VH-VL binders against Mitochondrial distribution and morphology protein 38 (MDM38). Designs and how they scored, part 6

Target 1, 223 residues: Mitochondrial distribution and morphology protein 38 (MDM38), of Saccharomyces cerevisiae (q08179r182to404)
Amino acid sequence: KLIEIRKKTSEFLHETLEESNLITYNTIENAEKKQKFLNFFRKLYSAKEGKIMTFQHDEISAIAQMFKNDSVLDNLSRPQLAAMSKFMSLRPFGNDNMLRYQIRSKLKDIMNDDKTIDYEGVESLSQEELYQACVSRGMKAYGVSKEDLVDNLKVWLELRLRQKIPSVLMVLSSTFTFGGLPKENYSKAFSPLAEKKETKSKYDDLLDLYYDGILQVLSSIPD

## First folded at step 14 (VH-VL)

Design Z6 (from W4 with light chain S52K)
Fold by OpenDDE, look of step 14:
Structure Z6 (fold): chain C 223 residues (1-223), chain A 122 residues (1-122), chain B 107 residues (1-107)
Amino acid sequence: as target 1 above (223 residues)
Amino acid sequence: QVQLQESGPGLVKPSQTLSLTCTVSGGSISSGDYYWSWIRQPPGKGLEWIGYIYHRGSTDYNPSLKSRVTMSVDTSKNQFSLKVNSVTAADTAVYYCARDRITFKGYAFDYWGQGTLVTVSS
Amino acid sequence: EIVMTQSPATLSLSPGERATLSCRASQSVSDYLNWYQQKPGQAPRLLIYEAKKRATGIPARFSGSGSGTDFTLTISSLEPEDFAVYYCQQRSSWPLTFGGGTKAEIK
């Protein structure tokens, strides 16, 4: 039941993100950053038009860092907010401002928790703690081994703390990564992420999945 | 049609501050699509990018001039300005203001002022 | 900074001839290269942006090609009004930099 709900929620978010203006490029004041931003999205649009385009992790990270949690949340519709809340195991109630507040509050908690977990080490967490940590971040947690949960959180921490990807984008990315959406529709538009390591670990695979998810989120941003 | 026009003194003494203003007409300076730039050209030489100012006040300068250059913008007057401190003979040039377009359509200096000659002489 | 090198420094041709101007970057600038024309006593004018796109109002005789480090501006048939100095400019990285220019003069 929970998996189905998450899948449906993920699908809903995917369908509706294209309708939301998450950020305008006009908020970027630095010319170099703006040009990088525009170049990235030009490339995305080309990919949508059927051109085979390859995106690097660093490129995705750089663009993702230009987004702000508050700006993204302020531009989400009520249904999107509600869906995101559910995905984060929140109880959506009240008006749009209340939903945003709840999500922001939860994101802040997660951010603080991330710092703590990073400091103490992911391996120090109990199975229950790992479970809760993954669930709160929109990750698949039910039926997942402790080892996989650890890897998931490590990837999360890498992206959030080292790559400084906004938590809102991370949660949204998780909806794509763990929502069970068929890879087939988006895989055609985006060439595999170029970091062809000869021997990919499970960690590396998961990292790639997250970047793919982030790319999907970014691709859903309207012009 | 967008027009840019430079104004300021054509003669500046060494060690003084060069001050120029660019007035924009036919369009608003308050757009996120444009970066208002200064470019100079010494007599008989090539072009050197000085820097830009965004309508919200963000700036970036050429590292070669960064320590001496300050730009400002006045959105109410649809103007932006350049100051160069401690000028020398090497700062003698035609100074151009230009609009730098940064959009999905492309990136270029698409509109230029006619330029104003500034001579540094005692 | 990225150094832009233009060649030749001077190009002597007759009206009706084909002109080929070269611009080389010290490092890859992808397709983020612009060409400007400057006539005596005038401001530079945008000709080509992003290596191959003609600016508004630019005649079809002007064309740009290249990517990475090597770029070419071609004038298929020189008109009398085309004798000017041409500058390439990279937009891949800051600071923005220009080439030294190529002077097209009448033979």
Scores: ipSAE 0.829, ipTM 0.963, lowest interface PAE 0.5, mean pLDDT 90
Fold by ESMFold2, last read:
Structure Z6 (fold): chain C 223 residues (1-223), chain A 122 residues (1-122), chain B 107 residues (1-107)
Amino acid sequence: as target 1 above (223 residues)
Amino acid sequence: QVQLQESGPGLVKPSQTLSLTCTVSGGSISSGDYYWSWIRQPPGKGLEWIGYIYHRGSTDYNPSLKSRVTMSVDTSKNQFSLKVNSVTAADTAVYYCARDRITFKGYAFDYWGQGTLVTVSS
Amino acid sequence: EIVMTQSPATLSLSPGERATLSCRASQSVSDYLNWYQQKPGQAPRLLIYEAKKRATGIPARFSGSGSGTDFTLTISSLEPEDFAVYYCQQRSSWPLTFGGGTKAEIK
């Protein structure tokens, strides 16, 4: 069953992601970007038991945009690439290059579909189309209300199309939002505009959750 | 102990190219921690950031000068260089090279050369 | 571009007095502000980074304060060697910009 496969692959990726150095500040050549990177990670590494750190969505997005899909994929081991493929509902086969090609091709297809859905509106999808769109993006879709599927897909489109979060990071962060965040979590995402509202919408809460997933991926990067 | 030293002509004619080299000693220019910068100071006036070069060649220049400025780096000689094209009297200044440290320890121009005066005159 | 405004332009004081130098940014620079000292005929020297942190080898009489747009360099008791020009410099946004300087001179 898909749920069981996704739980196993998420667990494997969470356990092994620290082994892969997805980015270091030495790869950042622009001084302004390097300073932003260092500011972010100085703050992130200070987060610990008894000292919870909060991050604005915009600062998380700026750091996430420094990642490159190809570089991240090149630094993953074959077992990690296979786990990522299975999470994405692909059947892994062939060597490392074949796995990377399969993942890139799927991500390209999803990006083209994202653009179409955004242009036509999420509300234009039938229930079956909505289900398939969410499943293909690594979202929990079985037993989820139509209202929640709409909100999840809207958050995905916001992050992917407007915030320009790299596709590979979106998939990796989905392993945290799918399987649940760690019980002990010392970093938290927020939006200053949403925090000023009298009540936060379900969409705002989901957006926070997906940014928390991105924070978990970033937190796995070793010092 | 890191030291920076500017070198180049002290007099440049209008419309010509100002060219300076900074030699770094006591440390390697090929480090991800540092950006190699030029800063100038017209006589009796304040400081203007010109730009930087990273050891792998990436640059960023002050928009006020970008159309006329280029920088280069020679890691084998532990040197980096500045060129300012089409100079005028307004380019007369003391030119400093400086090391910009960008690390988890903080961000600052921590070492400066002694500076070299370049006069633009016919 | 972030404009850094320093005041006063000149500060005339005697040795042993307390000096207070102001630096204002045209928009928030958070804590990304440095202070440099420049003696006549010399290159600038780093005094304070990240608004409040003394650089290595800088005497304790130098202190920085402020955040956002308003910053202060304080010299608690002026020594003869402290009569120089002081520049603030922001690094929140590129291009990096310096203030116009405050000259501390002997009354």
Scores: ipSAE 0.711, ipTM 0.927, lowest interface PAE 0.6, mean pLDDT 88
Fold by ESMFold2, look of step 17:
Structure Z6 (fold): chain C 223 residues (1-223), chain A 122 residues (1-122), chain B 107 residues (1-107)
Amino acid sequence: as target 1 above (223 residues)
Amino acid sequence: QVQLQESGPGLVKPSQTLSLTCTVSGGSISSGDYYWSWIRQPPGKGLEWIGYIYHRGSTDYNPSLKSRVTMSVDTSKNQFSLKVNSVTAADTAVYYCARDRITFKGYAFDYWGQGTLVTVSS
Amino acid sequence: EIVMTQSPATLSLSPGERATLSCRASQSVSDYLNWYQQKPGQAPRLLIYEAKKRATGIPARFSGSGSGTDFTLTISSLEPEDFAVYYCQQRSSWPLTFGGGTKAEIK
């Protein structure tokens, strides 16, 4: 079953991301961006040492945008590429380059579909269309209410289309967020406006969850 | 030990192009840790950052000068260069080249050339 | 653009005295503030980076403090070679900008 495949591939990716250089600061040629990158990771490494560090959503987005899809894919090993493909409901085969091509092709299809869904509105999707849209993006869809699927897809569209988080990083982030919304108020990402509310909306909680997933991917990067 | 040395004409006529070269010795210009910058100081005044070039050719310039400035790098000669077009008396200054270190250890102009005075006068 | 304002413009002091130099930013620069020393006829030299960290080879009598918008360079006991111009410089945002300088001169 798809759920079991996703659990297995998520665990493998979680265990092995520390071995991947998804980007090095040498690829950042703009000095201001290089400095922002280094500031972010100096802070993030402090969090790894058991210190609780908080990051605003826009801060995370700025860094995440530096992780171009092709650069990230080029730094993944064949077993990682295969695991990512399986997580995305693709049938992996061939060498590293073939796996990268399969992933790129799927992500292009999802991006085009994202634009269409955003234009027409998430609410315009049938139950089956909504289910398939969530599944194809690495979201947990089995046993999830229609309302929750709508919120998940809205968060995805926000991050992909408005915040411009790279698709590969989004999929890797999904491996950490697979399993739905955390109930604990224990996160490293936050939105100042959302935290001012007495009760955060389900959308706001979900947005925090996805940003926490992005942080987990970034936290896995070697020094 | 890393050393930077500016070279170029000390006198430039108004409306002409100021052209300077910085030669780096004791270290390679081809490093991801460093950005190669020009900074100028008009006589009796403070310091103005002009811009930088990265060893792969990427640049960024102070907006106050951007329309008139270009930089280039020649990694085979371990040199980087500054051109300022259409100069006026306001461009009279001591011009410094400097290495900008941007690493996990910190961010600073850690090595400077001795500076070269460029006078713009008819 | 972030404007850096240094005060005083001139400090007239004798060797052995304590010097306190101020630098103020027009907006927060966090800790991304450096200090440079420029002796007569010479290029600037890095003294302090990240507001408080001494560069390699800089004597302990030099110290930096502050964060955000207000920064101080302190020279605990002036030596004859310390009579120079001191510049602060922010690197929180581009373009990088320097203060106008504080000249430390012999009284």
Scores: ipSAE 0.712, ipTM 0.922, lowest interface PAE 0.7, mean pLDDT 86
Fold by OpenDDE, look of step 17:
Structure Z6 (fold): chain C 223 residues (1-223), chain A 122 residues (1-122), chain B 107 residues (1-107)
Amino acid sequence: as target 1 above (223 residues)
Amino acid sequence: QVQLQESGPGLVKPSQTLSLTCTVSGGSISSGDYYWSWIRQPPGKGLEWIGYIYHRGSTDYNPSLKSRVTMSVDTSKNQFSLKVNSVTAADTAVYYCARDRITFKGYAFDYWGQGTLVTVSS
Amino acid sequence: EIVMTQSPATLSLSPGERATLSCRASQSVSDYLNWYQQKPGQAPRLLIYEAKKRATGIPARFSGSGSGTDFTLTISSLEPEDFAVYYCQQRSSWPLTFGGGTKAEIK
């Protein structure tokens, strides 16, 4: 039941994210950053139009870092906020500001937890702790092996703490990766230049998956 | 149609501060799409980008001039200004204000003032 | 900073002739290159942006090509009003920089 609810919630977010501006490029004041931002989205829109465009992980990270949790949350609709709350195992109540506050609070908790986990090591967590950590971050955890949970959490920590991806985008990205990116929705147009590392580790594959998820979130920003 | 017009003294003494103002008409400077820029051209020479100011006050200057340049913006007057400190004969130039467009449509200085000659002389 | 080099410094041609102006960047600027025309006593005017896009009101005889480090402005048939100085400008990195200009003069 919970998985189904999460799936439905994820689907809802995917369908409605296109209708909301996660960020306005006018919030970017620096000309160089703005141009980089616009270049990225021009490329993204071109890809949507059927042009084969490749995105590097560094490129995605650079753009993702321009987003702020507060700015993203401020641009989500009430239904989206409610959905996100549910996805994060929160009980949505109150007005939009209350929902945003709850989500922000939860994100802060996750951020603090990330630092603790990173310090102690992911391997130090019990199975139950791993499960809860993954669930709180919107990751698929039910029926997933301990090893896979560890790998997922490691990727999360890499992106969140090393690549400085905003937590709100990470959670939203997790919604896209939840249940596996349907093979079909891999718009052939967004081929992350998988660094042809000859021996892609399971970790690298997961990393690619998350970058794809982030790219999907970013692609939901309307023109 | 957007128009830009430079104003200020045409003569400045060495070691003094050059001050110019650009007045924008036919459009508001309070737009996120534009960066209000200064460019200069010494007599018989090429163009040098000095810097820009965003309507919210953010600036970036050419490193070659950064230590001597200050820009400001007055959205209420639809104006932005340039100050260059400790001027020398090397600062003698035609100074242009320009609108730098940074949008999905493209990136360019699409509107220019007519320019104003500033001569540094004792 | 990225150094922009224009060649030739002076181009002497007659009306009706084809003009080819070159601009080279010290490093790749992708397609973030603009061309400006400046007539004597006037401000520069935007001709081409992003290497090949013609600005509004610019005649079809003006065209831009190139990417990376090498760019070309072509005037298919020179009109008397086209005799001016032309500048390229890169927008790939800050500070923004201009070429030294090419003067198109009447032969």
Scores: ipSAE 0.825, ipTM 0.962, lowest interface PAE 0.5, mean pLDDT 91

Design Z6 (from W4 with light chain S52K)
Fold by ESMFold2, last read:
Structure Z6 (fold): chain C 223 residues (1-223), chain A 122 residues (1-122), chain B 107 residues (1-107)
Amino acid sequence: as target 1 above (223 residues)
Amino acid sequence: QVQLQESGPGLVKPSQTLSLTCTVSGGSISSGDYYWSWIRQPPGKGLEWIGYIYHRGSTDYNPSLKSRVTMSVDTSKNQFSLKVNSVTAADTAVYYCARDRITFKGYAFDYWGQGTLVTVSS
Amino acid sequence: EIVMTQSPATLSLSPGERATLSCRASQSVSDYLNWYQQKPGQAPRLLIYEAKKRATGIPARFSGSGSGTDFTLTISSLEPEDFAVYYCQQRSSWPLTFGGGTKAEIK
């Protein structure tokens, strides 16, 4: 049931994201940050068949940090807000402002839970606690080993707490990790440190996957 | 045609505050594309970037001057201003206001005022 | 802070000659380098941005080249109005910094 709801809402969000301006020139008042933003998107928009563009995790994080949760939510239509609420296992009700409040409240709860889990250690969670933590964050958890759930949650904590990726972008990115990346994809994320290892860990592969998801959300922004 | 014009006192005494205003005509100061900047040039010397103000009030200053510099913007008058506190003879320079354009088309100071000489002398 | 070093300090040339002006950055600025021209008593004027792109209204005799740390401005055949001071300016990192200038003067 949950899987079906998440598939439908992910597909809807993927189809409609390019119709929304998640950030504008008016939200970047610092000149150096604006230049970095424009450089990033000039590179991203140059990606096409025969010209694959790669992005370091750090540059993706720097751009993602320029987004504000309130600004992103203000630019989503009510059907998009409702789809996002359903993806997050919320019962959407009321007008646009009430939907935004519900989403913010849920994201705040997840953030507090993130801090608690980070303090206690992900390995301290039971199988059921791990399952619920992953499900609440929009991850596939059914039929997934405890070891994989731990790795997924550790990646989430890294991005949310250490890389400070905005919560709304994390949820939107989860729709790509849950529903799959687009067939035609000319942009890839990578980590220079992970590429130096002889064997990349599952954690490193998951980091690449989640950064690819963030990159897909950023790619959906119209030029 | 966009034009920038500096105005303010040409003579300031040491330890006092240098105050300049730039008036923008032929275009609006309120745009996300532009950062309204001050650049100075001591007589016979090169150019030094002082800082900028964005039309909503955000600023960034050269660290070498940050402790003494403030900027303000008045969008209703299409003006932005510079104050340099506690001036010395080293602050004697031609002061330029300039428009820093930061868009997908490129990044540059595309319009400059004619400059105004400010002399710091007893 | 990125230091921009221009050479030579002075070029003494005749109209019709080719001028080559050098600009070196203390660390890579990629392509984020601009060139400005300043005539006596006047404000600087944008010539070249992004290392190689001519600003609108700039004659084709002006060209920029280079990337990273080493950049050149070339004036293929000097006109009388080209005798001025030329500044390079990086915008890879804040604070924005200018070179010391190269004065092109008539021999």
Scores: ipSAE 0.689, ipTM 0.926, lowest interface PAE 0.6, mean pLDDT 87
Fold by OpenDDE, fold request of step 19:
Structure Z6 (fold): chain C 223 residues (1-223), chain A 122 residues (1-122), chain B 107 residues (1-107)
Amino acid sequence: as target 1 above (223 residues)
Amino acid sequence: QVQLQESGPGLVKPSQTLSLTCTVSGGSISSGDYYWSWIRQPPGKGLEWIGYIYHRGSTDYNPSLKSRVTMSVDTSKNQFSLKVNSVTAADTAVYYCARDRITFKGYAFDYWGQGTLVTVSS
Amino acid sequence: EIVMTQSPATLSLSPGERATLSCRASQSVSDYLNWYQQKPGQAPRLLIYEAKKRATGIPARFSGSGSGTDFTLTISSLEPEDFAVYYCQQRSSWPLTFGGGTKAEIK
């Protein structure tokens, strides 16, 4: 039941995110950043047109960093907010502003928790704590081994704290990464050039999946 | 068609401040697509980028001039300005204002003013 | 900053001849290179942007090529009005920088 709900929620978000302006290029005031932003999306649009385009992790991270939690939340529709809330194991209630507030509050809690977990170490968490941490971040946690949860959370912390990817994008990305969407819908068009390190660790694979998810979120930004 | 026109004194004394204004016509400076730039050219020499100002006031300057350069924008007048402090003979140049286009269509200085010669002399 | 080097400094040619101008960057600028034409007493005019894209109103005889560090502006057949100074400009990184220019002069 929970897996099905997650899948449906993920599908819904995937379908509807394209209708939302997460950010306008006009919010970027620095010329260099704007050029990088536009270049990235030019490439992304080319990929949507069927051209095989490769995206580097650093490139994705750089663009993701240009987004702000508040700006993204302000541009989500009520159904999207509700879906996101549900995905974060929140009980959506009230008007759009209340939903935004709840999500924002939860994101703040997660951000603080990330710092604590990073300081104490992911391995210091109990199984229950690890489970709750992953669930709150939109990760699939039910039926997942402790080891896999640890790896997932480590990847989250890397992206959130080291790569400084906004938490809102991370949660949305989790919907693509863990939403149970068939791998086939990850259009080969967005092949993050995973550095073909010959022996990709499970961690590296998860990292790649998250970057793919981020790329999917970014691709949903309307022209 | 967009037009840019530089205005200001053609003569500045050493150690004084050079002040120029660029007036834009045929289009609004209040667009996220453009960065309003200053470029100078000493007599018989090449081009040097000075900096830009965004219509919301964000700036970036050439590090070689950063300590002496200030730009401002007046969206109500459709103008942006350049100030260069503590000028020397080395600041003698033709000063151009230009529109730097940063859009999906491409990135370039697509419109230039005619330039104004500023001579630093005692 | 990225240093742009243009060669030759002066190019002496006759009308109708092919002109080839070189621009080299001290580091890769990808395709973020523009070419400008400057006639005496005039402001620079955009010719080519993003290495190979011709600006609006620019004749087809002007073409740009190259990527990374080496770029070329080609004028297939020089017209009398093409005798001017040409500048390349990188915009891969700030500060934006120009080459020293190539003067195309009549032989």
Scores: ipSAE 0.833, ipTM 0.965, lowest interface PAE 0.5, mean pLDDT 90

